# Designs tried in a protein design chat: VHH binders against Intermembrane lipid transfer protein VPS13D (VPS13D). Part 5

Target 1, 283 residues: Intermembrane lipid transfer protein VPS13D (VPS13D), of Homo sapiens (Human) (q5thj4r3276to3558)
Amino acid sequence: LKIFISAPYWLINKTGLPLIFRQDNAKTDAAGQFEEHELARSLSPLLFCYADKEQPNLCTMRIGRGIHPEGMPGWCQGFSLDGGSGVRALKVIQQGNRPGLIYNIGIDVKKGRGRYIDTCMVIFAPRYLLDNKSSHKLAFAQREFARGQGTANPEGYISTLPGSSVVFHWPRNDYDQLLCVRLMDVPNCIWSGGFEVNKNNSFHINMRDTLGKCFFLRVEITLRGATYRISFSDTDQLPPPFRIDNFSKVPVVFTQHGVAEPRLRTEVKPMTSLDYAWDEPTL

## First folded at step 24 (VHH)

Design k1 (from q1 with H32Y)
Fold by ESMFold2, fold request of step 25:
Structure k1 (fold): chain B 283 residues (1-283), chain A 125 residues (1-125)
Amino acid sequence: as target 1 above (283 residues)
Amino acid sequence: EVQLVESGGGLVQPGGSLRLSCAASGFTFSSYWMSWVRQAPGKGLEWVATIKYDGSEKYYVDSVKGRFTISRDNAKKSLYLQMNSLRAEDTAVYYCARETLKWSPHGFTYEYDHRGQGTLVTVSS
């Protein structure tokens, strides 16, 4: 006698991280997961079904135990395998009430067609990819970690060389999900204002040096499957979002409404012009 | 030219107290989370405590909670560890460390990209 095993869901781990799955609140762990799945990412799809009929049809996941031997991976908030794009924060509890480690995992559900009409393919991937298409070496950080007076690279920063990409996870999910950027190859460049990345968008981001000089990058944010691609490119062939022309014989000083920081005031010399973009994009 | 210089270690009897200090230079101290880590004889490094760049969040390993207090003075670029009710198991070399949390394809890693030479704390009768 031959046994054919099939399942309505194929769970595909593209995160590069070990992931363990189960039905949310189920009494029985999902079949087909073994010790090697705790240690490294699985290269094969996991065939999954909702075996516990006493529980809602929700899936949950956690980080495999092998990458943080002294940590305690927690199960995430349950999610539907029949939805579209989504995201979950996977937490690994740390020693001594230290803030948990957070992994932002995007979820993309693709319903089957033709012979696979009764099957959903569920793709798990890192939620954010920072793509440096600029000519600069870039640094990135969550706004709360980038907050400060200097040009230092704070906890949780990550960098890219020109033409390179890196995966990003929010170090803290209880802080605002605002990203900051700075030019690492410009002397005394200060972190940008925070900007949102959880929606498609296109804009210029402003960074200043310690003397108040503005530097710009073009930011393009596009959801591609489970992953937001956040692309940064040079602006030298693009018109600025604003140009301030001072046709008077006296200096003009302006500031973005709602921005109190004195270093973000801008002077336009008499009979000159300057290019501008918002210092604080969320205001 | 990052420098971290620990001081205040020494010999102390069980139940006693010591205050460790760390002088920082060569970087923007007020922008960094700072940690104390320790290494007992024959053991690996153990995280002891961490303090947020503005001092508003403090975290301790369970074995020292309630006995140790981490603090910082950003104006003086100094980190401190007040160690009370010392026990023999607290015997270690204590290091002041600049903490970074880094993402890589292999997961998050706490890195201590700079630490001092350490200060020895010995708790014995």
Scores: ipSAE 0.348, ipTM 0.685, lowest interface PAE 3.2, mean pLDDT 85
Fold by OpenDDE, fold request of step 25:
Structure k1 (fold): chain B 283 residues (1-283), chain A 125 residues (1-125)
Amino acid sequence: as target 1 above (283 residues)
Amino acid sequence: EVQLVESGGGLVQPGGSLRLSCAASGFTFSSYWMSWVRQAPGKGLEWVATIKYDGSEKYYVDSVKGRFTISRDNAKKSLYLQMNSLRAEDTAVYYCARETLKWSPHGFTYEYDHRGQGTLVTVSS
């Protein structure tokens, strides 16, 4: 006996995090979920239907208990499983009124094809993806943590090898959501200025070493579905955003307006030129 | 080598006060979050308090809130815990711990990557 089981919704978790699903305002979790789903992400789609006819046709989700055993995951605001894209903030409350951990999860709903035409595929994706298309090993950190660290790697930093991609979540959502980057394979490279990653954009990011030498990466931010992809690439074949020409017989020193750090001052020698990009992209 | 050395523990009566100190060395103290944790006899390790690297944020477990104060002196590379209105249930070995945030694609967690040998606090009548 072959039984064909169909569900109106397939919940697909691509976040890398354990997620637990429930109909909004329902008393019980959705069927098909077990303790293992609390501990690790499910690689299999969860078949979902609105089983409680007394409750609204909305879905809610929370972080599984496995990744933060001392925390209390909270249910997010209800969301529709019918068409469109959205984002939900999943909170984990910690002891002692410590700032809660917040995971932003993208939701993308697509209709199935063929025999699944009556099924909605609901994809849960990370909000941010870092894509290292450069030839360098790169480190990433939230600006607040990277500030004042110089060449040291701050807490919560992540690293990527050339050609690799990594999911990114903000360590502290209550801090400014500015991303910093550093070249790990360049001696004495210090952290870049902070830049926003929640808008489509393309620009050169400037990184200096302790001697003031500038290094550039091209940053491209693109929204695909509910995920911002932040791509980093080499700039060898790209013109810099600025060229500074000193045609005088005296040295010229310049700084970005609003930047007070001495290390971010640039001296242009007489009759020389140099490439430049903003040290602080948000200013 | 990272070193954390606690001091200031001892015997105190209920309602009394103690001030714990922790001397840090072997790392950039001002760059790290620091925590006090404690372990009572027969119990597991319990978080007590955490302070941001610049001292601008402080967090406490509920049971000590209003009674304990965490502070730090980055110039002296020292962490402190002022304990007032001590109770019998505060009896424990208190440890100074360096707190780090560990990130993975599957989430991030706070960890204590270094901890001192501890100082014993006994609250008894």
Scores: ipSAE 0.424, ipTM 0.739, lowest interface PAE 1.3, mean pLDDT 93

Design k4 (from q1 with H106Y)
Fold by OpenDDE, look of step 24:
Structure k4 (fold): chain B 283 residues (1-283), chain A 125 residues (1-125)
Amino acid sequence: as target 1 above (283 residues)
Amino acid sequence: EVQLVESGGGLVQPGGSLRLSCAASGFTFSSHWMSWVRQAPGKGLEWVATIKYDGSEKYYVDSVKGRFTISRDNAKKSLYLQMNSLRAEDTAVYYCARETLKWSPYGFTYEYDHRGQGTLVTVSS
């Protein structure tokens, strides 16, 4: 007798973070969760049901205590498990007057099929995913941390190999959420300008080396479900967004309007052309 | 080589004041977050205060709020901790530490990749 224990909801954690769940405003955490769930992401779906009939059918979640032992995870705003996609901000209060850490979690609810028609699959996904489709090893940093670093990597950076993907979270949510990228395998490559990653977009990002030479990546930002995928690819088969033609007999120097940094100044030699993309994409 | 050298520790009575200094060398001081940490006898390492590279942000552990002030002079590559209204529980070896925020897919952690030899602060009547 195969007893199929069916729960109305299967909570699937794909965030890479430990998550703890409960019914919103419930006194106790959802059943089936143990200390291990506080420490690391569960690989198994959590079978969930609304056990408290006195409370609304809303779910809440928090970061497990294993990530920030000195911090206090807070419960997020309640959310429905019955359909749709959404995002919740999970906050961890830090010691002292340090700003709280915020993790944005995507929620995607799908109805089961066949024998699982009465089951909702609830997928918790990372809000941001970096996808390196380029031939380069890439480094990423939040703009605030990349400023003034030149060719050096700040302490808080993430790297990805060609063909690899990595989840990322903003280190400081109170800072501008601008992402910078650098080619790690190009000598003397300097960090790019900061770009937004919270809307669908496609553009060339410009990186310069210490000699002022420009290197480009194609950036594609796509929202799938509740996750922004930021894909980086080579530009060999793509035309640059701009071509600067100097048909004069004298050198021409140009800068992006609003950019005062000397290293981002470009000289175009007489009777030459240069491919170009904005040095600061947010300006 | 990264070097951090603390000074200014000593014996002080409860309610007294001390000013700790840290001399940094071997790295771009003005580009790094700096922290004071302390270790009391028989206890683990405890975070005390952190200051942003430009001094625009300062953070303190609750037990020292209103009593301690962290500051820095980037021109002199120096970190300071002004300690007022000292208490017996403040007795510890105080370390100057270079703070880093480790960014990973699994969260963030504050780490101290370099720490000085420390200076002893003893608060006793």
Scores: ipSAE 0.535, ipTM 0.780, lowest interface PAE 1.0, mean pLDDT 93
Fold by OpenDDE, fold request of step 25:
Structure k4 (fold): chain B 283 residues (1-283), chain A 125 residues (1-125)
Amino acid sequence: as target 1 above (283 residues)
Amino acid sequence: EVQLVESGGGLVQPGGSLRLSCAASGFTFSSHWMSWVRQAPGKGLEWVATIKYDGSEKYYVDSVKGRFTISRDNAKKSLYLQMNSLRAEDTAVYYCARETLKWSPYGFTYEYDHRGQGTLVTVSS
């Protein structure tokens, strides 16, 4: 005897975060969720149906309580499970005057095919994904945390190995959402300038060591579905955005306009050339 | 080795004031967020206040807001907690703690990776 269990909606959590779901304005959480769902992301789809016929067919979700035990997760604005894509901000109220935490979650609804023709696959996706396609071990930090750290990693950073991908969420929404990167395997590598990751873009990011030597990565930002993929790759086969040629017999010093940091000054020796990319990509 | 040594605790009357100090060593103090936490008798650990590494941001639990002031001197590697208008409910062992942000694919959390031995504050008439 084969028993087939079906549901009109399959909720698939790919955010890395614990999520709790319910019908919007319902009194109870959706069935099939347990304490474990509060603690960590479920790897199995949640079979979901609108059980409350008195309420609209909208779904809501919140962060599980396991991540921030002292915080209070709030339910997000209701969303439809019947097609489309969108983003929801999930808030967690913190104690005291600490700023609230916000997790942005992408929602992508697709109709099933074949035997699942009557099922909607609802994918909850991270808003941001780091893809390290470089040969370097990379560290990432929000600009505010990386500021002033020099070669040190701030308290909050993410490390990625070559060939790895990792989801990230902004730790501080009240800070500028600028991402910084550092080469962890390059001695005395200083954090890059901050760059935005919420729009399609492609550029060279410049990182300097304490001696002023420049290192580059190619950054590609692409929106797929509800997720911005930020890809980092080596630049060995790519021309730099700028080549500085000094054909004079005297050294030339230049800085990016608006940048006052002495370490971001570049000296070009007589009759030499060097590759360059902006030290501050948002300036 | 990371060391945090609290001082300044004692007996004080309600409405009184007390200033706690914490001497830090063994790490780059100026690069870390620091916190005060407390544990009252029979209760769990409670967050009191946090200060950013450069002192530009200060956060307090609601019960102490307006009464307590957290500060730091990075040159002296010291953390302070000025406690005014003390109440009986403020009675606790106060700990200096190094606060860390754990940023991972599974979210981010604030943790205290190091804590001192604590100093006892008793508010009693």
Scores: ipSAE 0.658, ipTM 0.840, lowest interface PAE 0.8, mean pLDDT 93
Fold by ESMFold2, fold request of step 25:
Structure k4 (fold): chain B 283 residues (1-283), chain A 125 residues (1-125)
Amino acid sequence: as target 1 above (283 residues)
Amino acid sequence: EVQLVESGGGLVQPGGSLRLSCAASGFTFSSHWMSWVRQAPGKGLEWVATIKYDGSEKYYVDSVKGRFTISRDNAKKSLYLQMNSLRAEDTAVYYCARETLKWSPYGFTYEYDHRGQGTLVTVSS
């Protein structure tokens, strides 16, 4: 019998979801996980080691079975507990191959220090947090779901009150991961264009009402540990990205290059100005 | 108000065919995913098929794959289920349903926010 001891890992579940861990391709789940862990998030860190020396030192995880009793939680793509921060999509497989339910879980690896120098702390948290720092009630949706919805909220939307935050998971991994936002407390407000959330960024997002009037929010996206915090705030203290001045006696009409949507034309009346930000941030 | 009205049910011999229809009103039909669900006597609801709002994605429970075809006509605000090679176990009340992805702290779930009164399909010798 040969015994090989590897440095221990502490797996810390901050997702609010039940998670089950295993060495990738191992016969059994990691020790210290019981039926209670299938039903609710464990509050204690899990001590983890790679017990199966015939398998690579890769970890995998799935959603606990208790959340979706008619679904089948799948194991995610294996990840190294030594390889730094990352993200995984956990899928709960649905009957008839209908689209799975998706959970985007961020992974943040931290090395031990002091008397814990030979351990790793691995933090699992929701990958996205929508942080509404604006004065508006906001709705959010993946762009494919928001398309063609006008002033309505589509399937797969979520909302936040002013000053509140909400965890977000993409409804579909096979659609473009572009987020749209809408002001719920502005009459006739239509969804914004789609924007990326998988990188640090700061920009104004443009939404319009049915009359074409522009409304803006400031979007700030920052990776904090395992989680992108996507913050939305009012712009009343900020200059707009653009101001269009029409010094002529006739109306001027413009469009963002590459945007075919007729609703997104902008008219600047004679002798007036208006504030503008790109209707489609990805163009 | 949202209204879904099923029709086309009836008595049919095993191996026969039926086409179910669902007339939709009171909402923008072309922006919603639609489903057929069924309830056999003394049993709970069973999901049968789902179709995307533009018809480009269709999904079926395994027991009906290859025999049933879901379709929609957005101009007529109508949902259809073509049922071929019917079996006794297909006997049920069939409902047209509007499907949603509803958010909760545990993520999205598939739910039906509106359902019609149903149409009875009986498959019997």
Scores: ipSAE 0.395, ipTM 0.733, lowest interface PAE 2.7, mean pLDDT 86
Fold by ESMFold2, fold request of step 25:
Structure k4 (fold): chain B 283 residues (1-283), chain A 125 residues (1-125)
Amino acid sequence: as target 1 above (283 residues)
Amino acid sequence: EVQLVESGGGLVQPGGSLRLSCAASGFTFSSHWMSWVRQAPGKGLEWVATIKYDGSEKYYVDSVKGRFTISRDNAKKSLYLQMNSLRAEDTAVYYCARETLKWSPYGFTYEYDHRGQGTLVTVSS
């Protein structure tokens, strides 16, 4: 007797983290998961179906318990395996009312073709990837951690060498979801203003040194499958968003409307021009 | 070289109070989250309290909430732990530590860089 093994959903864990899945509101984890799945990611797809016909066709997931022995991983909000791309925040509850550890997991659903038309391939991946295509060593931090740091790197910053990429997760979900960047190889470079990373976008980001000189990177944000790729590149071959021309014989000082920080004022010397981009992209 | 020097421990009766101090040097104190951790005799290291680099957020293990207060003075590069209503189970060597939340492909990890000898707190009748 020949046996054909199939399932309507193939769950593929590309996050690098241990993930445990179940049907939402079911009493047991999905079949085919073992203690090793609590400790490390599985390389094999999980063959999944909605076995409990009395529950909604929603899936849920959590971080495997092996990587945070003192934490309590929680099940995320249920999600449809038949939907388009999405994201879930997987929380690990910490002692002492400390903010939970949050893993942002992107979800990408791909329908099968031909013989597999009723099969969905569901890919789970880190939601954010910081891709340094610039010539600079870059530092990254959530804005709340970068605020007031001057030229220093705060707790929880991440760095990349030119040509390298790094996965990013928000350290605090209860802070604004704004990313800041800093050139690590430019003396006295101060953190940029915060920018959003949760939508496709393309813009210049402005960083200053302690003397107010502007430095730019091109930021390009593209959703690729389950993951936003946030790419940073040099601007030498790109026109700036703004050019400020001072046709007078005296220096002119300007600032972005709504920006009170004194160091973010810009002087344009007499009879000169300079390139500019918003200091605070969200204003 | 990073140095953390704890002081203020001693013998105290249950219900008593102590104030621990930590003098920091060799790093930019005002840019670091700081923690107190403790080690009871024969036990592992336990996180006690954490304070944000600017003092605006404070967190405590449940067993000390309402009794202990963490504070800092960035101008003096000093970290403090006010311990009130002390109990026998608070007996431990207390360490001042720099706290770092690190991301890796294997997940987030809190690290506690404690380099001092600690200060002994004994709560006994």
Scores: ipSAE 0.398, ipTM 0.723, lowest interface PAE 2.0, mean pLDDT 86

Design k4 (from q1 with H106Y)
Fold by ESMFold2, fold request of step 25:
Structure k4 (fold): chain B 283 residues (1-283), chain A 125 residues (1-125)
Amino acid sequence: as target 1 above (283 residues)
Amino acid sequence: EVQLVESGGGLVQPGGSLRLSCAASGFTFSSHWMSWVRQAPGKGLEWVATIKYDGSEKYYVDSVKGRFTISRDNAKKSLYLQMNSLRAEDTAVYYCARETLKWSPYGFTYEYDHRGQGTLVTVSS
């Protein structure tokens, strides 16, 4: 005689945050959640089912009330537990409708094996992880916060030491979700152009100092389960994406099409070559 | 060294007005969100108002909406709070505060990393 325990969905919280779940538009929270779930991340899976048959089979979640006692956590847009990977922005509403605190939570659904074949394991994790594999100390910011900052770090920036990783959440949902990076250990390094992080990609990112000298990092973006891992590494053993050869006797000045910023002009001296990568990757 | 110096407090009758000022120095004022917070006798700090670094966004606690106006002058590195239709419950020490959206592995949170010595506002007959 073998006894097994099963439920349709096992909700696994790997975010490091307190999360509360319910069926979307249901009157009550899912069973098995207690006051401690409002205060801290649960280490055990939540056994979940769609108990309200008058509502769609959609789940919703919010941040636990305990970590923002003066805020009001909102329920996110409903999501299917039977879909593939997804993402939700969880908002904690602040007094006076000031900009809410935002958490970007990735969702990854895995089917059970063996006697658990009728069970879905649903993993919740931070959507973005910034992984500094470079030799530099790096600063990161949403582009809107980095604009006009020159060599300064704006409010809402994040930093990492070489070899370290950090979780990232967008400070604002209503700004373009474009990330900028800056080398903190290079004198007078200015913020890069903005790049997307919500798709697999591989490219060089260009940063300049105040004299216009280009510096590069290799950016590798890979969806790993529920989380985009955005890795930054040195480029000293990689070919640049572009090389501009000036075979003429006069200097040549070029700019990326659609880029009006005067400091992003590039001069290639006579009879020389220059390595280049897009200043504004999204153009 | 970051310094914030409040002024303009005093005694005022209910229904009256005051204008608070805050002089900022020791940091790039035009790159920071700024807030007014207050502390009534025997109570904790209460957030009153916040203004974006360029003045384009302003936010107020519900109890002061329509009566208080936050403003800034980045050229003069100054923050202001115009307080109209004052009530007895507005009695507090008012602090000018530099607001930071501080990151941690658990997300962003609003914090005040510097505040001034405060200016007392007393609303009494």
Scores: ipSAE 0.318, ipTM 0.687, lowest interface PAE 3.4, mean pLDDT 86
Fold by OpenDDE, fold request of step 25:
Structure k4 (fold): chain B 283 residues (1-283), chain A 125 residues (1-125)
Amino acid sequence: as target 1 above (283 residues)
Amino acid sequence: EVQLVESGGGLVQPGGSLRLSCAASGFTFSSHWMSWVRQAPGKGLEWVATIKYDGSEKYYVDSVKGRFTISRDNAKKSLYLQMNSLRAEDTAVYYCARETLKWSPYGFTYEYDHRGQGTLVTVSS
């Protein structure tokens, strides 16, 4: 006996995090979920239907308990499984009123094709993806943590090899969501200024070493579905955003307006030129 | 080498006060979150309090809120825990710990990558 089981919704978890699903305001979790789903991400789609006819046709989700054993995951605001894209913030409350961890999860709903035309595919994706297309080993950190660290790697930093991609979550959502980057394979490279990653954009990011030499990466931010992809690439074949020409016989010193750090001052020698990009992209 | 040395523990009566100190060396103290943790006899390690590197944020376990105060002096590379209104249940070895946030695509975890030898606090009548 072959039984064909169909469900109106297939929940596909591509976040890398364990997620637990429930109909909004329902008393029980959705069927097909077990203890293992609390501990690790499911690679298999969860077949979902609105089983409780007394409750609204909304879905809710939370982080599995396996990631933060001492924390309490909270259910997010209800969301529709019908059409469109959205984002939900999943909170984990920690002991002692420590700032909870917040995971932003992208939701993308697509209709199935062929025999699955009556099925909605609901994809849960990370909100941010870092894509290292450069030839360098790169480190990433939230601006608040990277501030004042110089060449040291702050807490919660991420490292990526050339050609690799990594899912990104903010260590502290209550801090400014500014990303910093550093070249790990360049001696004495200090952290870049912080830049936003929640808007489509393309720009050069400037990184200096302890001697004041500038290094650039091209940053491209693109929204695909519910995920921002932040791509980093080499700038060898790209013109810099600025060229500073000193045609005088005296040295000229310049700084970005609003930047007070001495290390971010640039001296242009007489009759010389240099490439430049903003040290602080958000100013 | 990273070193953390606790002091200030001792015997105190219920309702009494103690001030613990921790001397840090071997790392940039002002760049790290610091914590106090404690271990009571027969119990596991328990988080007590955490302070941000610049002292602007402080967090406490519920059982010590309003009674304990964590502070730091970055110039002296020192961490402190002022303990007031002590109770019998506060009896434990108290450790100074350097806190670190470990990032993973699968989540975040707070860890203590270094911890001192501890100082004993005994609250008894």
Scores: ipSAE 0.560, ipTM 0.803, lowest interface PAE 1.0, mean pLDDT 93

